VH-VL binders against p56860. Designs and how they scored, part 4

Target 1, 255 residues: p56860
Amino acid sequence: MMTAEVRTPEQGGGPLTTEPRAPRSAPGHADASAPAFGPETDPRDIIRWALAAHPDLLMPSAFNLNGVVLLDLAAQAGYRGEVVFVDTGYHFPETLATRDRLESRYPELTFVTLNAGASPDDGQTPPDLYASDPDACCAARKVDPLQRYLKEQGPSALLNARSRDQASTRADIPFVEEGGARRRVNPLAHWTREQLEAYAAEHDLPVNPLYFDGFLSIGCWPCTRAVKPGEDARAGRWAGKGKTECGLWQGENKL

## First folded at step 1 (VH-VL)

Design d12 (framework fv_dupilumab)
Fold by ESMFold2-Fast, scan of step 1:
Structure d12 (fold): chain C 255 residues (1-255), chain A 121 residues (1-121), chain B 112 residues (1-112)
Amino acid sequence: as target 1 above (255 residues)
Amino acid sequence: EVQLVESGGGLEQPGGSLRLSCAGSGFTFSDYAMTWVRQAPGKGLEWVSRISGSGYSTYYADSVKGRFTISRDNSKNTLYLQMNSLRAEDTAVYYCARGYKSYYYYGMDVWGQGTTVTVSS
Amino acid sequence: DIVMTQSPLSLPVTPGEPASISCRSSQSLLHSYGYNYLDWYLQKSGQSPQLLIYLGSYRASGVPDRFSGSGSGTDFTLKISRVEAEDVGFYYCMQALQYPYTFGQGTKLEIK
């Protein structure tokens, strides 16, 4: 059993609660084949298909620009599942404030924060691991807690906010990924950063204020810097380490 | 260079209609939310309407809601304000301004020269 | 609607001296992001408005560093550290927190 801070729809965006999380029901329509999605496909249609094929769908989110846009589109498409966030102990205060605003704006959704109130010194993970071994830090503080939760909940698919425009390693991601423990659905695979920014502006979405200060890709504070003109959007992530991806999407760490 | 140029102003009688245009050049027009702001003779600035970059969302001041319609044609880099049921109080210089570049809010950083609308009997 | 109130409405200033303009909002402009959705604009005689400050304290491109914005919530100040002749005109604050966006009445800065 895992404990988490949870805000449920029945509380109408009220105070967070801390409670044990029970495993989810059986997967439903996990064997449904994906239709042919293309460059003009509305992300909401992809989400509606995913909900019909996978009623147990979960949405992990770090509340970056992509995550906020996906959340709004998912809510419009009828998503009423869990939005799962991992408190690594290294988030910017602005990221946590963005989460709080999203919980208020989407009272129809359940928000789950794993390891709520995490600190940099947890007694098990070295405080400076982020500097010496970013992959191990990501695994211990983000990947491992999320994988434990997903194993316990057992969703047949995840709704992810990845887009091909984010990094070279994501350039060829499909709308629906097979293999591993579950399907991964990428409704925003074909959206550019410009389309995401335009959508967020049009809907006055509560976005991380660090984007106004030149942070085009936001993660934990030890591994994130402002992007200079001409740099790749993820150049501010793990600066000096030659890394552009968190372990969530790498080989053995696939969700 | 980045420019906004308004046109379509003129003299009209109460109850009449006018269509204002604002032509953008030197930037990617569809990236920007666009705004109409007016200024009556000898008075201050009054915000009138805003339209998102794609045209998906539109907003209006209460004084013009139901009478004015903001729209845009991104293929022509042009913003419009259709003004129906004109009243004497609509007499003003009308400015278009770009603001809110996609996700980034930079205020209204580029303004046109204005076009004059006079509503008089 | 959010009401924006400026003071003073008329501000005569000696060249080289500092000047400050106050802007008060009828409700807090502080958003959950930690930003104040308050802009400052300058309109010189016969010209279109121009942006000076956005989001409370951020100076617009090309605006001299003698202009600064401060304040939070409902109480904001535009300060000019050393007024120059070219600074004459009407100064307006505007809230961009909610629709409709609303301007203050304007402050006329004039040299004397």
Scores: ipSAE 0.000, ipTM 0.415, lowest interface PAE 15.1, mean pLDDT 78

Design d13 (framework fv_dupilumab)
Fold by ESMFold2-Fast, scan of step 1:
Structure d13 (fold): chain C 255 residues (1-255), chain A 120 residues (1-120), chain B 112 residues (1-112)
Amino acid sequence: as target 1 above (255 residues)
Amino acid sequence: EVQLVESGGGLEQPGGSLRLSCAGSGFTFSNYAMTWVRQAPGKGLEWVSSISSSGRYTYYADSVKGRFTISRDNSKNTLYLQMNSLRAEDTAVYYCAKDWYYDSSGFDYWGQGTTVTVSS
Amino acid sequence: DIVMTQSPLSLPVTPGEPASISCRSSQSLLHRNGYNYLDWYLQKSGQSPQLLIYLGSNRASGVPDRFSGSGSGTDFTLKISRVEAEDVGFYYCMQALQTPLTFGQGTKLEIK
């Protein structure tokens, strides 16, 4: 069972009013095709395009450096949709503290925390799952809750904080991905780690302290380690697993 | 700010009982496993008991098993330790601590401690 | 039970000098997931313990970078690169690989 903890902006009451949908040819809905974006494109312009093409945009966030920077840029660009966080029960305390600081800083945004099982002892998840099979833990506590929520909400697009600088597997991600049930928009695809760090410092953004201790990619604590110089940024996740993305089961785990 | 505040300590005779409480604030109490750690006068730290976030799973040190009961009330953000059949060896400062998991590393926040003295 | 043994038990240090504390476990704390389930805690006089290092080598939030943890399996070390007066207190290692959770006996760091 999935639960959601929501912080919403204040809204006035009143009787129900019904407004017709805007015509498809109206400004903002006339062309939903992705334009050509390049190295000079301001991420805010990509976000503004995404909002116009997809008013139902949702922004999943793990509140890592990329996520925090995207959140600030999105708020500046007029994003007022949901920021969706999956509480796996295994986040570092620093990650949850960063979420709380962001909720305080952006009262205009709706923050949704998905609690599919607050800990491995919620009755469905075995008590020692994280110790015996971290991949099973990741899939059950992060991937499945988010997928269920997205199917329930049905957004036509997601706003993601992915950048080409994060991992070899992400080197070629486009600004707009199509396929499956919805579009994925990557406004930070062309930004480097240095640009992200400079932006966060300049705007005094709450950044997860673990990022600066060699955790270039932060996940749940059983799956995360510090990254060595020259190693792929996502190597800190799934330490020893031979993969960089969550949700892939490996069969037998012997080491 | 995350805070843990212990209470319920005191002086008791051998064979007596005490109930400790630990009130949590500044975090989602129901999401975290909680732990009791004690420290006898002039000695080191000793793990006593842990409880899962739901309260379904409990773990005890052999020295207290069958005498102590850990429990929690998530609606009140409060952790408890019921101590029965007290012995002189139970004399210690009792700390509650927030843990990410019942058997995992990282007691990230600790209370101030409450003193339990068992003597005649 | 896993037995944790620290050395030295008393460590007098001149301010500005480095310090090292050893922790040995009676069995490997390296889990098949690649992590060492070992923590380091500091307890200053009259205060509650505070987390310094978790999972072998990771500094907790707010802990100065002069503190570092290293080691794997059964042998672990906490290092302080330049000891400051505020670092005095008792240092404890703890294993969290299995219950019962067990602590080392503690190391008292004091200024000469």
Scores: ipSAE 0.000, ipTM 0.400, lowest interface PAE 16.6, mean pLDDT 74

Design d14 (framework fv_dupilumab)
Fold by ESMFold2-Fast, scan of step 1:
Order: structure tokens, then sequence, then C-alpha cells
Structure d14 (fold): chain C 255 residues (1-255), chain A 119 residues (1-119), chain B 112 residues (1-112)
């Protein structure tokens, strides 16, 4: 049984619990098709469509700039589902502080932290796996816990904060991805970094302070560095390696 | 708030033994690596030993290997340093420190406990 | 062992003026993951050390923005943009790339 730290609306922004929530059942079947979204579509309209089609919609987040902006847009669009964060034991302290600020700002949302209080040394996984085998580290500490939770909860769709300008591997992502066990919705697919920054500033969103120090894509500290002008935003992840994405997104279609 | 309280220091003869303790509170002790750092009178800081969050992995400065043993009891939120075969050179204030993450940087330090090794 | 060398060892400063402390390592502290495993600590008289900067340039919680860390590889700098009276004490750099963890010899910052 996976133990999670949860803050729910019925607690009035109150105390977190350290027990897992009861697994939710699938809503039956989706009965809405995606409309033709385009370059001028308001992300809130995409989110509203997703909520109507998938009442069990769930939002994984690492609380980077894209994630913070998506969370605010989703809350405005009426999202009241789970915001799921995986505590890998390797997060920057600024990332955890950003999470805490977001939990306080959005008391209407349920925040779930998988493996809350995780340590790099879990007694089972070598603590330096991040340096010797970053793919195995990503799988064990982030991908596997999230995939187990998604299988247990069974959402029919996920709300993701990916945008096309983040990396070459994301350049052509659609607003709605079909296939596998669940649908994936990318409301920010067409937004640029400049639009995200402007939105965050205009709405005084709690942005990870490392973002302003050149950490354009913020992951776990062992695998994140500041990017240089002209590099992909995710170039700071897995520095020195020919990798721009964790296996997180590769396995979701098969759950 | 995070607190670390050291105890067990004192005066000992060369060749003797002392056991230091560090009681942690205000954080989930079992989730963090812990470290001992010492400071000889009027001198700088010297790393002594570190222990992983589970206790499975331990690291020692060469000057103390074979003489000192670092350990922890996560059920009691306590870090230990067993010091055997004490030498005059071990005279120092001993600080316990909490590792912020598995990067060996120390976000909180105790007040220190004084160890004096003298004839 | 990695040797850490600080300069200056004694730094008298007038309040309100900037201060800069250098730290050099005998080998690169830049790991393949892109981080410099170099931290800065302050020890005020009669007190325990406290963390200022970790992993080269990240300011620790509660540390005023007048403190900043910079550098990469073997050469690092701690800067105080505007020295205050409460900043007096010994400043230490530490490398955390490999065991044994090693500290610089310390820099004493004093008010003139």
Amino acid sequence: as target 1 above (255 residues)
Amino acid sequence: EVQLVESGGGLEQPGGSLRLSCAGSGFTFSNYAMTWVRQAPGKGLEWVSSISSSGRYTYYADSVKGRFTISRDNSKNTLYLQMNSLRAEDTAVYYCAKDYSYGYYFDYWGQGTTVTVSS
Amino acid sequence: DIVMTQSPLSLPVTPGEPASISCRSSQSLLHRNGYNYLDWYLQKSGQSPQLLIYLGSNRASGVPDRFSGSGSGTDFTLKISRVEAEDVGFYYCMQALQTPLTFGQGTKLEIK
C-alpha cells in the first residue's frame, strides 16, 4: 500500500494526512470528442472541455513554471481534482517551498504527495543511482510511484503542463493525445515561455525562485543545471547526457 | 523548528573512550543523512563522519577510521559517535549537522559538545 | 584529498561596503550532473556554523539576498554586496564532491 500525504478541501486548508485515499473508480466512459483546438484557443477552454469529458481528470505536477501556470488556469476553469507530486528525495528545497505555497494558495484543490518525506537512501535503492544510472533512478523514484498511483486511481485522462517550445521532442505535441490506458491533455501546448512568464507575473503566482537564476526546466537537483542562451529549456536536465526527457511520459499510455 | 542537541562530551585520558549523542527534533529524522564535524581550539572545521538516512552507508575521515564508529537509532531520533582510542589530536568541539539532502551540505547544526583529551 | 584554499584569511571591512572571499579547490568540483559541489558556511563568535550557500550559488533559507555565491570548477567567490555589522565571523568553504569532505582554512571578516 502506497502511503501519501494529502491535503483536501474538506480540511479547509488544514492538516495533511499520511494515509492513502480510497481508490476511485472509473466514471464509465467518455462521451465527448475533442473539438478542433488551434493557436488562438484559450487554455481554459481546453481545460473546461477536458473536465466535461473526464470528471476524474488528474494533474501530475513537478511545480515548474509550466506546472504553476497550468494549475492556476485549471483552478480558474473549475478544476477541483488531484494535483499529484512525487517526492523523489532529490528535489530542490525551492521546489518543495513552491509546493507549500501552492497548497496554501489553492485550498480548493486536493494536493497528493506520493512518498512524502522521501530520502535519497530508502534502504533498497543505492543512494548514488542518480549519478551512475539516471534512467533507473528516474524509473524507481518518479515513474514507478506515479504509474502505480495512476493504476490504482484509474483516471480516464491526465492534465499535463507540456508546451511545444520546451524541447525538440515536444515540438509537435497535440492538445489531446489518444492511446493507451488514458487520454492526455496539453492545454499549454501552444504557449511560449514568454507567455508563461507574463501570465505568472501578471497573476503573482508562486514561481520556483530557481527559475529566475536560469533553471528553465526544474527537476531533481542531481540532474538539473542552469541553461545557456539558445539551449532547449530541458537541456539543463541530465546535464552531460543525450537525454531531454525522463521516462515519466513514455509509459503512461500503457497503464 | 529543527533542533539538534549534542551530549556526551567531557575530559578523557589518551587511549580512553567517549560516546557522543545528538538528539534531533522538528524534522523527520529517518529521512536525512547526518554528519559529525569537529573544531579544535582556535582552528577551523574538520569533517569527521557521515551516515546515510537508513544507517546502511557510513563514511569516515582517515584520521578516525578504525577508532570512531558513527551510528543512529531512527526510532529514538538520535545520532551517535563512539570514540575509542582517543588521542590528544581529537580534542575539539564536536558538532552534529543535518544533511539537507544527499549532497552533503548541512542546513542545521547543533550547539556542539566539547571533548578534551589530556593526560 | 581535495585541498580547499581561501583568500584572504583576514578581511577588515567598513559597514556598507562590499566584501569578497575567494575559495580555490585543488581539483574541479564540477560533477557530470552540472553541479559544483561547493558550499559556504558562516560561524559567528561563540556560535555554531550556519549554512549560507549550497551547490555553488544557491542561497540557503533565511539568508539575506546581499549574500551570493559564484564560480565553477576550481574557482569560487562568496560576495556580500553591502556588509552589515551582524556579518562578522569566520567564513568557510567546503567541497562535497568526494570524501573526505574538506573545508577551507576560514576567512575572518571584521568591521573596521
Scores: ipSAE 0.000, ipTM 0.424, lowest interface PAE 15.9, mean pLDDT 78

Design d15 (framework fv_dupilumab)
Fold by ESMFold2-Fast, scan of step 1:
Structure d15 (fold): chain C 255 residues (1-255), chain A 118 residues (1-118), chain B 112 residues (1-112)
Amino acid sequence: as target 1 above (255 residues)
Amino acid sequence: EVQLVESGGGLEQPGGSLRLSCAGSGFTFSNYAMTWVRQAPGKGLEWVSSISSSGRYTYYADSVKGRFTISRDNSKNTLYLQMNSLRAEDTAVYYCAKEYLYGWFDPWGQGTTVTVSS
Amino acid sequence: DIVMTQSPLSLPVTPGEPASISCRSSQSLLHRNGYNYLDWYLQKSGQSPQLLIYLGSNRASGVPDRFSGSGSGTDFTLKISRVEAEDVGFYYCMQALQTPLTFGQGTKLEIK
C-alpha cells in the first residue's frame, strides 16, 4: 500500500484523503484551445494559460534543475497547487535536501511526497532489479505510485519541466501535449540548459549540489553517473542501458 | 566515410595566439561532442578541451583554462580552438576527435603541429 | 583528478606470442550502472591514435578479435592473444568517468 504524505506550510502535513478537493473548474474553461506559443513566449504566460484552462493542474517534480526553475516560474505565475514528488527509496541525500530547501522557500505551495516502499534491503525489491531492468525499477518505484495518485486526484492536466534539449526523444515536444490520460503542459520546452542555469543563479534557487559534481541529470543513485562533455544531459540516468526516458512519458504510460 | 581534418598550426612566440580548425565530414556533425587532445614531442596524450554537440557546454584542462577557448560552428561542420597567451609547454601535435555518448573518441584527425618558441 | 598508471612502460614481444598491458586507476571506474568507463587506444608510429576497446571490454569496429579488454574497478588489462608486426606502437588507457579526462602514460609494444 502506498502512503501519501502531505506537507502544509503553516500547520504541518496530513493524509491527502483528508484534504478538501480543489474547487471545480468554472463552466466553459475545460475545453479551451491552446494559443500558438513560440520561441519567444515567456514560460510564465504558458503557465498562466494552463492555470486558467486547468484549475486542477498538478506539478510532478523530481527537483532536478528543470523542476526547480519551473517551480519558481510557476509560483510567480500564480500556481498554488500541489508539487508531487515520488520518494523511490533510492534518491541521493542531496536530492532530498534540495526538496526540503524548496519546501522552506515556497510555503505557499503544497508539497506531496509519495512513498514507493522500503529500501533495496527490505527483502521485497530484488538486489539487481534497478541495475538489470531499469524499466521495472522505474515502473515499480516511480511510475506506479505516481499513476495511482493521479488516478485518485484526477487532474485534467499536468505541468511538466521537460525541455527539448534534455534528450533526443524530447527534441520535438510541443508546449501542450494531447493524448494519454490527461493534457501535459511543457512551459520550458524551448529553454536551453544555459538559460536554466542562468535563471537559477540569478534567482538564487536551491539547486541540487550534485550538478556541480558533473551530474547533469539527477536520478536514482543506482543508475546515475556524472555526464561527460557532449553527452546527452540524461546520459547519467541508466548510462549504457539504452534509456533516456522513464516509462512515465512513453506510450500508454503517458500521464 | 567519417573524416576529421585539422589545420591552423604553426610556429608562434610565447605570448602569441593561434586558432586551430577541425573540419568534419561524413557524419551529422551537430549530433556529436568534439574534443581536442594534444601530444608534446616524445610524450603521451593529454586531454585539452571538449565541447557539447550544441556548443552550449565547454570543458577545459586546468593547464589551458582562461587561455584557450573551444567553439564550434555546426552550420560549417567545423570545430575551433582559439589559443591565447601561448607558452612553451603548449608545443604539441593537436588532434581533434569525435566523441561518443559514453566518452570514447573515434575517429581522430591527422593532427596539426603547434610550436611555441622564441 | 583520476590518475591512470600503466605497466609495463616498455613491452618487447616475439611475433606470435601473447602480450598483456596493465592499467590502474586511482579511483574506481565502475559506475552504478555496471559499466567501467575505461577505453584503450593504439598509436602507431607517425599516425593518429585509434580506438581499440571502449567501456572496458567492447572491441571497436574493425579491431581484430585477438585484442581483448578485461578488468573492473581500478585494475584493467589489455590482452593481445598473438602479437603481429602491425601491432607495434604505443598503447594508452583513458578514463572517461570524470573530467578532466586522463590518459595513462603509455606502453610501447616492440617486436623482439
Scores: ipSAE 0.000, ipTM 0.388, lowest interface PAE 18.4, mean pLDDT 76

Design d16 (framework fv_dupilumab)
Fold by ESMFold2-Fast, scan of step 1:
Structure d16 (fold): chain C 255 residues (1-255), chain A 122 residues (1-122), chain B 112 residues (1-112)
Amino acid sequence: as target 1 above (255 residues)
Amino acid sequence: EVQLVESGGGLEQPGGSLRLSCAGSGFTFSNYAMTWVRQAPGKGLEWVSSISSSGRYTYYADSVKGRFTISRDNSKNTLYLQMNSLRAEDTAVYYCAKDSYYDILTGYFDYWGQGTTVTVSS
Amino acid sequence: DIVMTQSPLSLPVTPGEPASISCRSSQSLLHRNGYNYLDWYLQKSGQSPQLLIYLGSNRASGVPDRFSGSGSGTDFTLKISRVEAEDVGFYYCMQALQTPLTFGQGTKLEIK
């Protein structure tokens, strides 16, 4: 159930980070082998392993359903690192309100907001949610600020909220991905939408209200539409363009 | 346990009005799109109207557009159908149905109420 | 509007025998995401409809394994491998690809 009160957001310019920032330990156990995780593995066990292997672990989040559930599970598992949100200037007000509720609920976590640019008026109807340049929406507003921050912080791994049932391109993601700039850990890879929704309801987590209006993957308002039953959760993003993944997960832009 | 209970049906004359209600329990009502489906005596199922979880988006069958208004009060876990300018062909059992977690208007309906009967006759 | 056509409209079966119901749509229900937006419902006498199959082939929670859905595009089939007495009622297919949502005319399954 969503009953948490919304806190007023902190205002600032450019890329904002937590101050004062505690000194970082040297990256830990980047060469540690992942255990054989499976369909029955508790996501908290995956997170605890990731924390032991990578004490500098960071969690990027767009505060969609997956992100909210992962955040709660991570807090339970002992995660006390940064939750990194990119304010693209194009988020729905509901997304920012969800962030505010999460900051209030998890005071033990450090929420970092990276500001990417000017914000449009979000009063548009669904036909106006489509950006004329989806690459500009993806790269300039989200990918570039996050990549810059990750380069500066240098985490050896990221804790991601991706699950296999979100999109056809995610159907085979492993719990632990090697390669690219850093290791990616997907504790929710094996969870379904139904499991995520049941967990969120059971624990009264603040879920973005747009999720329940058919926006199963919530991004920038110009790039997002409601999805139909059985569509990839990301089908509403860049609808009609054939693009289901942001440059975040492609080649040298892979996080 | 998920339950949907319809009420407000009855006998009305052509041109009259009725307001149907559907009370939801056993699930987080505000998280789901809701739908009205009707069935005329001895006939098949006919979709009438759907509403998104927030109430922002509403959809109607052409046969009821302009006459019926779907709405919801999430604080009361209740779905409504305001039926104006009633016609004989609106005579039916009206079912309240809960959408799945998939879509605001086109999901599959995993739970249904027992229905409430609307009779439009002079 | 997408028109849904069911066949047969009346289906008398002997208990223990298989049964098949056809549902055809006036246009493809296959979305670019690879799913067919076709659902099946059962309405027993004096009862509300209940979900049997969603998105072409997925069995709803609590529905026995003897029920299966198949097909793609415009041609869909609901199969009951061994009909039991409790299976009697009206079966409806429904398309959820676009508004208005439309149902087939219904198939009455009854015991011979």
Scores: ipSAE 0.000, ipTM 0.412, lowest interface PAE 16.0, mean pLDDT 75

Design d2 (framework fv_dupilumab)
Fold by ESMFold2-Fast, scan of step 1:
Structure d2 (fold): chain C 255 residues (1-255), chain A 120 residues (1-120), chain B 112 residues (1-112)
Amino acid sequence: as target 1 above (255 residues)
Amino acid sequence: EVQLVESGGGLEQPGGSLRLSCAGSGFTFSSYAMTWVRQAPGKGLEWVSSISGSGGSTYYADSVKGRFTISRDNSKNTLYLQMNSLRAEDTAVYYCAKGRWYSSGYFDYWGQGTTVTVSS
Amino acid sequence: DIVMTQSPLSLPVTPGEPASISCRSSQSLLHSNGYNYLDWYLQKSGQSPQLLIYLGSNRASGVPDRFSGSGSGTDFTLKISRVEAEDVGFYYCMQALQTPYTFGQGTKLEIK
């Protein structure tokens, strides 16, 4: 079964809260029009606008380079909302260690870990689903837990770490996306991998060590490989599937 | 269930050519690396070649590089090994095997093998 | 190339007794991601190889719990806690850390 583990700012480094957050009783802030954002816009200004327009803003993160950089910029901009991580049961140990380092570094934030169930055999998901049906595995262990949580919490917008240079499918993402169940904000849409790497180094951010071993986009270990020189940064995720995006950003089930 | 079926083996003379095929079923063929492994009579296993899920990356043992070409047709769920300039030392049972991941990984399923004999 | 060396090459065992096979690599198979890229395969007479153990210590689906893999870096061991007649065949270790992928010479397990 799906469960939520929550660390709140009031508890700091205290014990983990395992109770799921109560459903929100009312929708968030009234809609506000996005200002014109451009190539020189500081991501923190985009985040500040998003917070003002959507006080109920949530940040899903897989703690890849982009996610770690966004988290630091969001904290600087005054974000004090939830950072939502889905523990699929198939993450590299380095990914979970990176999450733990981030929780320690940002005690002012609430970290929510959604557990899909005991890894890898929870009685609900076949042990080999990731090998025989990667789409069904992604749905059961990542997409479905996150969708259920977002339905229960009802945020009016999400803060996402996507950037235009991550993949050809992301080349034209706007700073603010409409459609689907909620607004999506991409403060890093205009940042390059080189800018993200420089920022992380300058601020001594805890980057997943697999990133430096050629895992430029890190997901579950069965579906992630190191990229070759000249390959798309997301080529190592869902390798061979023809995918660069999780089902979270597609169709009527778009988050 | 996952199944791999090899074909195309046979008897050939030195300098000749053969094309091996491996038909996959029971899994999303394009999502996994595929590999050829051979075994000479009475000898151990020798890795020959691997191909990534999309076919964009190929790898070869030095002993076959320049003579063998691995390829795949994902629309037909079929892996190929084009074997040119055959030598007596290429005599072996050739197995196709499924990699666990897109680029490679351990070989979780194997076919029955097809015999290649290069003689005289 | 990474060279894989198995010992012993011939392993006669009385049914019900334990068996152990060693595999050594010429360089570390431990990746920075924490996994040892060392796999074990069993080939029974007249049959195709089958996966037994992957990434050092993980049993493949359908493999009995009497089989276990252990070790890290350059030294690996496959153990059978109690050998059954059905276990006869050739056991191969393989490294998949880098191409060319290389197998050990094979160990023939036979009933005494």
Scores: ipSAE 0.000, ipTM 0.406, lowest interface PAE 17.5, mean pLDDT 78

Design d3 (framework fv_dupilumab)
Fold by ESMFold2-Fast, scan of step 1:
Structure d3 (fold): chain C 255 residues (1-255), chain A 120 residues (1-120), chain B 112 residues (1-112)
Amino acid sequence: as target 1 above (255 residues)
Amino acid sequence: EVQLVESGGGLEQPGGSLRLSCAGSGFTFSSYAMTWVRQAPGKGLEWVSSISGSGGSTYYADSVKGRFTISRDNSKNTLYLQMNSLRAEDTAVYYCAKDRLRYYYGMDVWGQGTTVTVSS
Amino acid sequence: DIVMTQSPLSLPVTPGEPASISCRSSQSLLHSNGYNYLDWYLQKSGQSPQLLIYLGSNRASGVPDRFSGSGSGTDFTLKISRVEAEDVGFYYCMQALQTPYTFGQGTKLEIK
């Protein structure tokens, strides 16, 4: 079974709390209308609107470049909710170290780490699933634990770090997505990789060191490699397979 | 220089407990997964347990699940193995190893080992 | 669990001659990222294990070029082009594709 580890603001730089938080009880403003956002809109204004419309807002993060930038912008905009990370058991040590640095830098935020049950050898996840069936492994280790937590917490909206330049499948994502179980807000939809990199450098944000070693998109270590010149940023993920997404944003698996 | 130093081994009776420590120096401890590997007298190597750099993910061999707990204190650059409900077959030299090279390839640094003997 | 099988388990070699050790896995160690998660270790008498080869064919820092690793999927080979007296010890292959990580039984290389 899944367990949650939570770090509260009162703990400062202390260890993660292993006890899950009580579920949110109050329904959000699920039917609130989104204003017109455009290419010049400051992401902080989108976040402020989302907080006003959805006080129960949660922010899932994989602590990639987009996630780190969104977290800083959200903190500046007054976000004081949960930052939810799924520990799949297959993250690079650098990714987990980046999470730890972010927890230390943003003590005002509550960091929740969802463990995907026992270790990858728990017997519930088939052996070699990352090699033989990356979609099924993604569902068991990432999507299912996150969806279970979101059902328990019941947020009316999620704050996501997706941008339109990450992949062809993301080229047309709107700032606010309706439908499904909850609203999804993409404050960085219009930002480019260059803008994200410049922002992170200017604000001295903790960035995964693997980005400096040729990893343009960082996921779990069995499915991530350095990209070659001219390759898509996500070409290093699911190498040898025909997919660029885990399935997190598709069909019944979408957040 | 990069080094790992184990301690905490000794003689214990079946059902007893021991806690092993592994002190790391010369590298950014929190950035690397760490592993315990054991070797019974005259036998081969057996993987026991691994822990991610942050301590958020832990992994165990079937033979030790529910009895051993791996943990780390990154502020002290120290790895631990809490060994409970010890059995005679846990008798071995226990090695601490840095789990992956900088780019996740092999166990590149090993400690000298600490001996655990479980005997009545 | 992935089972690792080494052959031979005992390998007497004349100094200066080549040596080869085979390692077979019960499941493919070739990941979709293109890497074979197979490592080779050497343990000399009274010493800790040391890394020789990682990810199938990559020589670890400080390891002489007389050592080489090859193979893919389920069949792997460690070759020593010319055995020296200091190469005596136990050689182990290990898979790191999935937990529990598993070692082969070990091959004792000794001088004939």
Scores: ipSAE 0.000, ipTM 0.400, lowest interface PAE 16.6, mean pLDDT 76

